# Ledger of designs, part 7: VH-VL binders against o60147

Target 1, 175 residues: o60147
Amino acid sequence: MLEKNKYLYIFRHIQTNQVLLSQGNVLKKTALFQLPYPLQKPVAPNGMRPAKLRKDHWVPLLKVEFPNESMFQSVFMQLLNYRKYRSVQPLTSDLLKLPIPVRRRKIMRQEVPNTIADLADILNKEKFPENSVRLQLSDKSDSEYADWPPSVQIDSEEIKLSRGFREKTTVDEAR

## First folded at step 5 (VH-VL)

Design v7
Fold by OpenDDE, look of step 5:
Structure v7 (fold): chain C 175 residues (1-175), chain A 122 residues (1-122), chain B 107 residues (1-107)
Amino acid sequence: as target 1 above (175 residues)
Amino acid sequence: QVTLKESGPTLVKPTQTLTLTCTFSGFSLSKYGVGVAWIRQPPGKALEWLAHIDWDDDKRYYPALKNRLTITKDTSKNQVVLTMTNMDPVDTATYYCARIRYYDSSGYFDYWGQGTLVTVSS
Amino acid sequence: EIVLTQSPDFQSVTPKEKVTITCRASQSIGYYIHWYQQKPDQYPKLLIKYASREFSGVPSRFSGSGSGTDFTLTINSLEAEDAATYYCQQYDSLPLTFGQGTKVEIK
């Protein structure tokens, strides 16, 4: 459990592309509170927070290993703040000119890139020691959504998924 | 490392067509959330957006110049080409290409070329 | 189109002094504003994105703030190398537009 305190997992919803942050590789029910209320800027057509966490609907997007829990907490909170800030900002006038279905698709697709960009921005600002942060992605190409500071070392190996869409561990592989 | 470089004629006669090429590296224009824009700056004046093209081949033009501008991309060559017809001395400017990074249904120009001065003169 | 008006157009500042540049949009543009620095005979460089986010490699003395129609670029302690023209730019709607620029010179 202590080892998980320095790991940030970001999960993506397989249908809506919504993003959840997690301390550890298992999503908690409380993670759903990260999603916007219905009256806020919608990410999906329904724009609704699910009443129930369906873990099988969420796959790991990326994993970040920090040197310590303090650094993790700082980045975690900042990520939440960035997301919240975006959610309360008006849509661009250009976006508002688009038909609703098109607009919704665009909004849904940008959630993952936005989150990755936020992470990079936060890490750039934090100025952590060189190669002190380890980043692993489910899709290595997702790293291209941002420029990463020297503090970030991108793992050459992609996250492997186990049943339930959690990260596969050596223990899982042995089962 | 992201780099962009403008190439083309530096001298154009009035009424002629300007063709500029932006050659870039360090990124692919097939990747979601990326675009390339052309921006010009007359000597001693402010910056003016002309056109841009994104990963999805969506093209946007400055309305007042739309009928004169054409932007295309060759993803395989990492090039974006801008053509501007019926050049006039008033079009004399340094022309820049820049990468657009899209974020939250918006975008910014994070990397720029050095620019190329195009003079329109008889 | 959205018009961005910067203030002032020009200012001469003593090193180590605080510099403040404002950009006003003709309509509300949320936080979809960016700031660029252009030194003489150089291409523009991104400083601040989305009103307050520092671009990678930008010195900490640069900061941005604002939302809606009024935005500010601040240089906390001006250095000689900061002599340049600064531009705000909006990506709320097409066409994309820049401010007229603010030239900062060292006194």
Scores: ipSAE 0.866, ipTM 0.930, lowest interface PAE 0.6, mean pLDDT 92
Fold by ESMFold2, fold request of step 12:
Structure v7 (fold): chain C 175 residues (1-175), chain A 122 residues (1-122), chain B 107 residues (1-107)
Amino acid sequence: as target 1 above (175 residues)
Amino acid sequence: QVTLKESGPTLVKPTQTLTLTCTFSGFSLSKYGVGVAWIRQPPGKALEWLAHIDWDDDKRYYPALKNRLTITKDTSKNQVVLTMTNMDPVDTATYYCARIRYYDSSGYFDYWGQGTLVTVSS
Amino acid sequence: EIVLTQSPDFQSVTPKEKVTITCRASQSIGYYIHWYQQKPDQYPKLLIKYASREFSGVPSRFSGSGSGTDFTLTINSLEAEDAATYYCQQYDSLPLTFGQGTKVEIK
């Protein structure tokens, strides 16, 4: 009864701009294992750095529809590998010269453009048929972070899920 | 399709000011991710970065030449302009404009113009 | 300023043989190095970005490796059209700098 998934959903953290990949429009707690470090604030003098999925802090960034499940799985795994490779690199010498607060802000602001660039790099190297990959963005101007191959069709409609990765039930809709 | 093209004089006399215009298409300097750079190459010699300007109007110059260089952009015209003062015969080179693509706090030159040879002589 | 020193300055290589070009940085630059190919009378073209990632459309015979201070561009089986000058370029720290170039010719 399981349906073969061909959809990639990417979420952005509203405060840190960290990125999570998902097979559905709802993030699962296990998605946090994609990150090499906690999403929570650094340790207070007597505290710890907790890691939990706060669903109200993650918003849609983009959605991709692939021709089939095998293409989805290939791209999904490659995105994880690109992130892993990036995460083990040292920071640039110019970043290290900056005051720590400035450096942190610059690093936080790069993960969204980096992820979009990774996706485009992967799709430019794959041999997908023209217009066979549908891309939908929450902000269409984010497509400018990369050059897209002819295989990608950018949807004219933006994603309109404002902090709305929630499950559609009466409990989830209550405020 | 991303293209860049240099325009300006090909012969300049010593002490004159060189003004080069890079006209590009297929991208915009409106969002995080790209910039335009000027790079020169004296005949038979290596490449030398001169300056670049990015999407948020941040401007960077080769330090030894900063007093002679000015880089500006006109986003509405898709143009970047380099001005280099007090030209000297040692500045004879092919001048390229190139797109810089940013990733992970660094950048590379993914598309180049064909270049324009500027000769400085009396 | 980071100095990139390429080796060799020049090599003449029999077709189908392996070409190895090195680039040594005067300080650690992580993976923030890129390689360009410049054929005679042409503008440079991007070949490898971030040490080992091939640019779109680049033939599979080209590969890059290395990290820190020592980097290598490899052409596994030299073709006639690969006769060119090759440059490494860093953007770990401004000013952006290029290596002095390595000219590769076909024997």
Scores: ipSAE 0.756, ipTM 0.862, lowest interface PAE 0.8, mean pLDDT 86
Fold by OpenDDE, fold request of step 12:
Structure v7 (fold): chain C 175 residues (1-175), chain A 122 residues (1-122), chain B 107 residues (1-107)
Amino acid sequence: as target 1 above (175 residues)
Amino acid sequence: QVTLKESGPTLVKPTQTLTLTCTFSGFSLSKYGVGVAWIRQPPGKALEWLAHIDWDDDKRYYPALKNRLTITKDTSKNQVVLTMTNMDPVDTATYYCARIRYYDSSGYFDYWGQGTLVTVSS
Amino acid sequence: EIVLTQSPDFQSVTPKEKVTITCRASQSIGYYIHWYQQKPDQYPKLLIKYASREFSGVPSRFSGSGSGTDFTLTINSLEAEDAATYYCQQYDSLPLTFGQGTKVEIK
């Protein structure tokens, strides 16, 4: 039972670079609740939670295989907490000094790196066994956004998933 | 693993220009979210940020020393160079280079060189 | 520039005792503060980032807390090897600035 759902998938919005966490390789509608309410600090320039999940707007960013579901749950919850905590912080004074267009671009670009960094920090804290966590990225260069603990083994092969779905199909490639 | 090392003269005469080189490994200055900073520490004193440069070649300087400081990077060589003109005995300090990890529109110094003591004297 | 004021400047502590170091910012800086440890004749090492996140390899006895203007570094049970000067540092606004440092000695 603990071995059945031990996979974390992180999806990225193709336009806003917002990030959604998923248990398993299928993005669920409930994942949208991870995004801030309109009245909260936005994580992207558009700053709003979509009313409806458009799976075709989300692409897989990375996949993490944990030793068991319990470890998955722990990391998943911590990631949510990290994101929440970050979202309630004020913008830096340095950022506020920048022109609005520049500021918006910076905000859009940082969500993916921030999330990857959070993942690495959490995994470092958890002190899992060496090479017990398998990390696959859609873009291997994204692993450079963080320093990874010995518990993490980065796969040489990139993930090949379709937008919002578990596998790429010929139909998805045509989109 | 990440490493940084400072190199340059350890003795400089007043009014001369100091040139320090930071050679690093384990990362590159071509990837988003990484920078290199110079920080100095006079003997028995606190740390003082001088300048830094990021992956996008954005350069920042301590305002009071801006006219004396120049920071450049050579990504292909994994080097960052700091020049400081018109050196004075008051500039005697241990000079460190450190990596900046950027996060949430901010940053921190996660890895440091061992530092190099620069003495300014006639 | 943002001024960081640490307290105390110096303290001598018996091993196994709790150590508390405070850092106050001249203005609100959210959680954009970091703590460094510098042992004698060594380079500074990162301990805590963003007020409360421990850096890799940092012993569990070290912790950080605070937000806005008041921040705290805590050593739950002081070890002899913890004799060092500790610095807070902000990255809310340029120029980047450090606190004046807190020297912790073993009694």
Scores: ipSAE 0.892, ipTM 0.950, lowest interface PAE 0.6, mean pLDDT 93
Fold by OpenDDE, fold request of step 12:
Structure v7 (fold): chain C 175 residues (1-175), chain A 122 residues (1-122), chain B 107 residues (1-107)
Amino acid sequence: as target 1 above (175 residues)
Amino acid sequence: QVTLKESGPTLVKPTQTLTLTCTFSGFSLSKYGVGVAWIRQPPGKALEWLAHIDWDDDKRYYPALKNRLTITKDTSKNQVVLTMTNMDPVDTATYYCARIRYYDSSGYFDYWGQGTLVTVSS
Amino acid sequence: EIVLTQSPDFQSVTPKEKVTITCRASQSIGYYIHWYQQKPDQYPKLLIKYASREFSGVPSRFSGSGSGTDFTLTINSLEAEDAATYYCQQYDSLPLTFGQGTKVEIK
């Protein structure tokens, strides 16, 4: 059986907590384009896009296996759209009232939970078949950042993936 | 599934202190991004936010009632308690507790208790 | 505090008709607004979060739009069970505030 590229990997930057989406378990250089421009609401304290991809700076956050590539593509695009939409919104007035260091810490911390919440929201909307989506987290407690629909089955085992990439698997070879 | 339930007296005399307890399940107040809020609704009127507490024990109060309100949590018991002093007939309302999901430096009330009607009367 | 003003206060609508409820904020609040449905003698239920994101389990006939100061909740085809009071609520700044509510009745 030839498997399609139906795997979503989400990586987190070890310092900035920025998030990158990946089709497959290897981060591509083009993934950096997902990061917001300086004029947009920052997802990290420095608000800067790295000049180059340092794979060793990115750790796996979660892995999602979809029933097929089409479903993967749909969710992937929606995640990008959600992030983009969020990035162009102003900061809340409440946040703006906080000291800059506190504000930066809050902004830094919320990106991962926001992304997980987005994923759950999208999956809730898609109404995929029960237990058709498999979710594996590097930290199982991260699943608590959202309520998951019946379509999502959360693995009991945490994801085992090296920073930024993993050696080619049979799925990767099929690409 | 997430559930919340309010408990406490349904009748309070003027000047007395109201103590309400919110008991919840399906989530924990130990994890980032979760809180519990109290919202009240006088009969036939709109909703009014009173206070909330988050996973980090950050407490926020409606300014006009801040001096009368105290909110606390017991994470181990999955309970949040609201006290309101010097109750007045004008405070007669249905009191709700609700879960807050925090997102993008904001939050929303995604699950609510059934509410408890508190009447303040002599 | 941020004042949310809903319009109209009341609507009597025939089933299958489109219902539009507006919420205007006293200042710009981005998309940090949520919509709730409260049926008689029931607790409020979340419908829309962050202006346009449907909450889980919400029928597709409900939708939200808007940004800044003007927001809209739409029921594209009213059902009998949609008779309720609808509230907008902001979480841009403290204190958290609700609109005055819009009561939708079925003709």
Scores: ipSAE 0.894, ipTM 0.951, lowest interface PAE 0.5, mean pLDDT 93

Design v7
Fold by ESMFold2, fold request of step 12:
Structure v7 (fold): chain C 175 residues (1-175), chain A 122 residues (1-122), chain B 107 residues (1-107)
Amino acid sequence: as target 1 above (175 residues)
Amino acid sequence: QVTLKESGPTLVKPTQTLTLTCTFSGFSLSKYGVGVAWIRQPPGKALEWLAHIDWDDDKRYYPALKNRLTITKDTSKNQVVLTMTNMDPVDTATYYCARIRYYDSSGYFDYWGQGTLVTVSS
Amino acid sequence: EIVLTQSPDFQSVTPKEKVTITCRASQSIGYYIHWYQQKPDQYPKLLIKYASREFSGVPSRFSGSGSGTDFTLTINSLEAEDAATYYCQQYDSLPLTFGQGTKVEIK
């Protein structure tokens, strides 16, 4: 039997802009383990793992359709590795000189663009066929955080947001 | 396809003001996450960062030269302009413009122009 | 101002041999270091970003490693077209600074 396509779903927290990766359009409680505790970075509470998964606090950021599960798994694991590698690094010296409120604000602003840049970096290095990877964003301007390879087809239709961790979708129109 | 190209005079007399224009394509400075920088390289010597300007018009200058440098942008023309006053023969160098890509509060130069050699002599 | 010191200044290396270039920072800069290749009479080209991440299109023989103050660029098996000067660059703190360069020649 042919291998079914796999979707990568990426969610952001509506208040903190923290990011979670998922293979389904509903986040599982165990997804919270992707978030580091603030053991090395002095970013709290915005760097901390929430105590529980609140369904109304996470909305879709983007989704990616891969041709097969193998490609999905490769990209998913690389994204986690990129985030882990980034999370153990000290903040820049210039960032540490800023007043705490300003520093915290800058850090909160970075996780979404950093994750999008990571995804693009991974896809640019992979040798996927042209137009084989379909990317859909909740906010199309977020594509500007990176340069995308020919393998990526960016959907002109934005993801419709829904509360409670459900991707708000309309019927796909085949024309 | 990102491209950058430097233009301006190649011969300048001491004390004159140098004006260099970077014309770029394949990206916009009115949108997030990038900037344009000027970097020079005296003959046979290392690269020296001079200045850069971001999408939000934030400008940064090498401190020792800040009194001589002005960087501006014209987003409608996809141009960044560097002005350097009181040129001296020691300022003879190849001048590059480059795109700076920001990530994790830092940045790197992913695309460079071909460079333009500016000679300062009588 | 952060000073980046590269070592060696110059290497003449037999083809297919391993090349190792080091960059030492005057203070800890985390992973905020990038590597460039500049061939004679050409503009610099990005090779490695953030210590170890290869830029798109860079041959797999190039790799980067290190953190804090000590960083390494490695060319696993030197090719003739790799003859160039290599620079490290930091953006942990302004002003942005480059190392003095390491020139690699084919023996």
Scores: ipSAE 0.727, ipTM 0.848, lowest interface PAE 0.9, mean pLDDT 86
Fold by ESMFold2, fold request of step 12:
Structure v7 (fold): chain C 175 residues (1-175), chain A 122 residues (1-122), chain B 107 residues (1-107)
Amino acid sequence: as target 1 above (175 residues)
Amino acid sequence: QVTLKESGPTLVKPTQTLTLTCTFSGFSLSKYGVGVAWIRQPPGKALEWLAHIDWDDDKRYYPALKNRLTITKDTSKNQVVLTMTNMDPVDTATYYCARIRYYDSSGYFDYWGQGTLVTVSS
Amino acid sequence: EIVLTQSPDFQSVTPKEKVTITCRASQSIGYYIHWYQQKPDQYPKLLIKYASREFSGVPSRFSGSGSGTDFTLTINSLEAEDAATYYCQQYDSLPLTFGQGTKVEIK
């Protein structure tokens, strides 16, 4: 029980707005394998997966506490599947009509809201007990990207960490 | 709970201007990722998109009707207004407002109003 | 303008039988297609978004598939309350367009 993870950690890239999902409060270098190779959709500055993990380029986006490990694992896998399904789709015809710089800016701005929308869609389907899923955001306005079910309780306190989700020691807790 | 409701006249004479108001609750048009559209359905026929207005005030109109349509929003009142000029009996239809939810650079209509039948007859 | 052609226009189907409705786009639209159910005298309700993703609250007997130009809505075991007209809708390119509809009745 004590060794079972029930927390989802989500990071975003400070420049590209790419999103990484994590089971732990620190990104592992293997998290980069979540980034797809889209045909015409950039997921990194060069449209490719970065060669290495630069931890100072990834900031907290949100954290989710689930009732148990099984629910965490289910939601985590579904989020990866949603992203994978999206990443293999062609761009819309209207988007392809835009000049490449404009198109790229619009696409890059989509990953954060798309991921948050995916999370909400999954939680709306899963029929969790009321207030059983606790959501904490770095920016509370990001909750507006989706409609949340009664099972989700949005924490009034934003995430204060500027890098990663690693909480500070006892000095920090004294405030 | 997201709700939308259409209001306006149910009977309009040819050449008159139709003004329909969509009043909604449970979401705001001042925030990313949503829009409100007007869609009509002539009796016994398919759905036809007319116009929509997005959170960033971007407005789109069905090209053949563009010169007859105006869509506006009042975010403080949670309202979207459609004005359609020079009404003709062929415009007799049920008029719906619906919320657009955007995802992956596209959108779908996740919540609809009950619709209002507008009859154009002399 | 993208034309969506549904087939068939009308089906009368025995309860518990499988219903298949197709939607063909006049050009490739990726997965940017959505399906709606409209019961008599009611407003349309979203069933399936992005070709295959069920909207919340939709019964599991409804499923969608396809990509590109050919899309299918399936009702695995038809129930009485499924008597309705079904529409596909694209947002790959403006103007937004709907299919002409497929009316499903219980035989």
Scores: ipSAE 0.696, ipTM 0.845, lowest interface PAE 1.0, mean pLDDT 87
Fold by OpenDDE, look of step 7:
Structure v7 (fold): chain C 175 residues (1-175), chain A 122 residues (1-122), chain B 107 residues (1-107)
Amino acid sequence: as target 1 above (175 residues)
Amino acid sequence: QVTLKESGPTLVKPTQTLTLTCTFSGFSLSKYGVGVAWIRQPPGKALEWLAHIDWDDDKRYYPALKNRLTITKDTSKNQVVLTMTNMDPVDTATYYCARIRYYDSSGYFDYWGQGTLVTVSS
Amino acid sequence: EIVLTQSPDFQSVTPKEKVTITCRASQSIGYYIHWYQQKPDQYPKLLIKYASREFSGVPSRFSGSGSGTDFTLTINSLEAEDAATYYCQQYDSLPLTFGQGTKVEIK
C-alpha cells in the first residue's frame, strides 16, 4: 500500500518573498500557478508569476505533517483560498497613501507572515487533536508570526531541505 | 499566554500630564507583525483609539490628540508608555492597552488589558 | 476619518433567537473590519477578524460577513451569556475607528 501524502511544504522565494505551497518535498513547475498573473493584483513586481521555475531561488519555509491525507488536503485548499481571497481584495487605504517604494517593501515583507498566520488560523478552526500536527520551520522564529493551537507541535529541529528540493545533501550544505 | 496590564495614576488633576504604562507578556515587540495600542472608553460611551506603536517603532496617533500624546516602547522590559498632556475632565475614561496583530497591511486587537479608570478632577 | 455606523443601537432579544448587527462604513474598506464583544464591566474581546474569520475560542454561533461598506455580525442562536455591547472596528486607514456599538440585552 502506497503511503498517502500527508505533508505540506511551503517555500519562499529568496528575492521576492513570494510563497508557494507544495504537496511533496520537491517544488513542481505547476506550483507557479499559485501566483497571480502580472496584470493581476498585487501590482507590485514581487507579486507576479515568473515565467520559469528556478528551484534554486526557492528556499523551504516550513514543513507540516498531518495525521492523514484528508486533513492535509483540507488545509491545503483552505490556504489557497485564503491567498486567493487576499489577492482580489484592495490594498488598505493607509498603504496606498505611502510612497511606492515603501509600499513595495511592505508588500514584500507580508507574504510569509500572512501565509503563516493563515496556516495557524486554519488549524485553529479545524480543531484537530492535540499534538496531531507537526510543524517544522526553517527558522524557528517564524513561529512567532502566529499563535498556534494545541493541535500543533512545533519541532525543535529545523527542516533539512535544500532550495526547492528534497533533503539536503552534503553538497548542498557546502553551498 | 498573552497578557497585558495597564498601570498608572487613577486620579489626575486638570492640566496635569497622564502617564500610563502597559506591561505585557507572551510576546515581544521585536518581532515583525506585532504592536501595542492604547484605546480609551469614557463611561457609558464607545471605544476610541488613541495611539499605537509597532515592532519597527512606528508611532501613530489620533490626529485630534496628536499634540497631547506620546507613545514609546521599551522592548527589553516589555513595556509601552503613553503620556497625555493637559488632561481635562472630558478625558475621564477607562484606558486600555491592547496587542495589535498585523496581517495583510492591516491589524486587529486580539488581546486586551483589563483597563484602568482614569478620573480627571480638581 | 472613516465613520462606522452600527444598526441597531439596541436590541432586546429572547434566548435562542437569531441576532443580526450591521456595520456600515462611510467608504469602502474591503474586508478590513473586525468585531468585538464587550460585556458589562469587562474589557472588549475580539470575536471576528477581517469580516468573516472567527477568532480563536469564539463559539461557532458567531459569524461575520460582508465586504466593501456593509458588514454583518450574526449570532445564530443567542445565549444568555451573549448579553453585551458589540463594536465593529476598521483598519483600512488611520485613524482607527470604532462603531458606536450595539447593545444586546436578553429578554
Scores: ipSAE 0.853, ipTM 0.920, lowest interface PAE 0.6, mean pLDDT 92
Fold by ESMFold2, look of step 5:
Structure v7 (fold): chain C 175 residues (1-175), chain A 122 residues (1-122), chain B 107 residues (1-107)
Amino acid sequence: as target 1 above (175 residues)
Amino acid sequence: QVTLKESGPTLVKPTQTLTLTCTFSGFSLSKYGVGVAWIRQPPGKALEWLAHIDWDDDKRYYPALKNRLTITKDTSKNQVVLTMTNMDPVDTATYYCARIRYYDSSGYFDYWGQGTLVTVSS
Amino acid sequence: EIVLTQSPDFQSVTPKEKVTITCRASQSIGYYIHWYQQKPDQYPKLLIKYASREFSGVPSRFSGSGSGTDFTLTINSLEAEDAATYYCQQYDSLPLTFGQGTKVEIK
């Protein structure tokens, strides 16, 4: 990176609740490769990749500010690995009893809470200084998907950007 | 921090109805993410799941006992209540309430109450 | 209903030695198994979730492995405080079930 990034941006799909991770406040087309392509469609797919990135379909879920770039990179890579780990596991027997359309919707709806739980699990295992990680959510109740370590400060103000993380001025992100 | 505590009678006569209350703090049952379960353990024996209730009022019961069990919640009081009818000496056990945390279509019990021993005897 | 069978029922182990506890499921349950430690007169405490993911605050000497029907909890170097009964629990399908337990004591 030419600039040292210390921000993690997470987006949610407005219809499917699928999740994309980004190191920038605007999604790049390559982010779609985080979503698995179905291996065997008649079985139970772990997820479905949209044909193209429609930026108006992806809204902010949360933003994390880390103390430095190396901590950001560690957490970012771990989150990607957690998602891949889930994608290779067999589905539960109870899920497999459901019709494929119902099963698929149920799996996709879990990606928001699963991703938030993954983030908290990683942060609870890492020894970051107290209050050194700032978490901001679009919906503060989403913090209830996990228990957070003392290193995490949850911002009282929700993200109000409905089409991305771009703000009117970048000064407001620093305050 | 998350805490759960069981309350109710410790001695019950056969055929009576047991009512146990789980009072919890540090979390709520208002949005997806958690539920509260009742698990019992007869003296010297293994753990046995009885029932659980989720944030959306979805309720699940151990099939063999479903006719005897009712689980309800009061979100405003942070309480979950279990009733078990027609108690028998075989139901003597320590009764725990525990938080179930959901992840990837499965769940585990991350926080437990200290348990309450319920003895069923004439 | 999925039956979880643990082995052994009981073992007495010299400090610093390796402890291995197995849990066998009556049908394939993927990785949807969790492990708990229960010390005498205490409530159970979560150790391992999803077969191999150590719960926060659990000592690194605890590890889990396995998939499908055969699962293992390992304590690499037993410490005195690890004397307890260990349970596996599945949530691949309802009803939720636990193994019968494995009691570990210090020699």
Scores: ipSAE 0.704, ipTM 0.843, lowest interface PAE 1.0, mean pLDDT 87

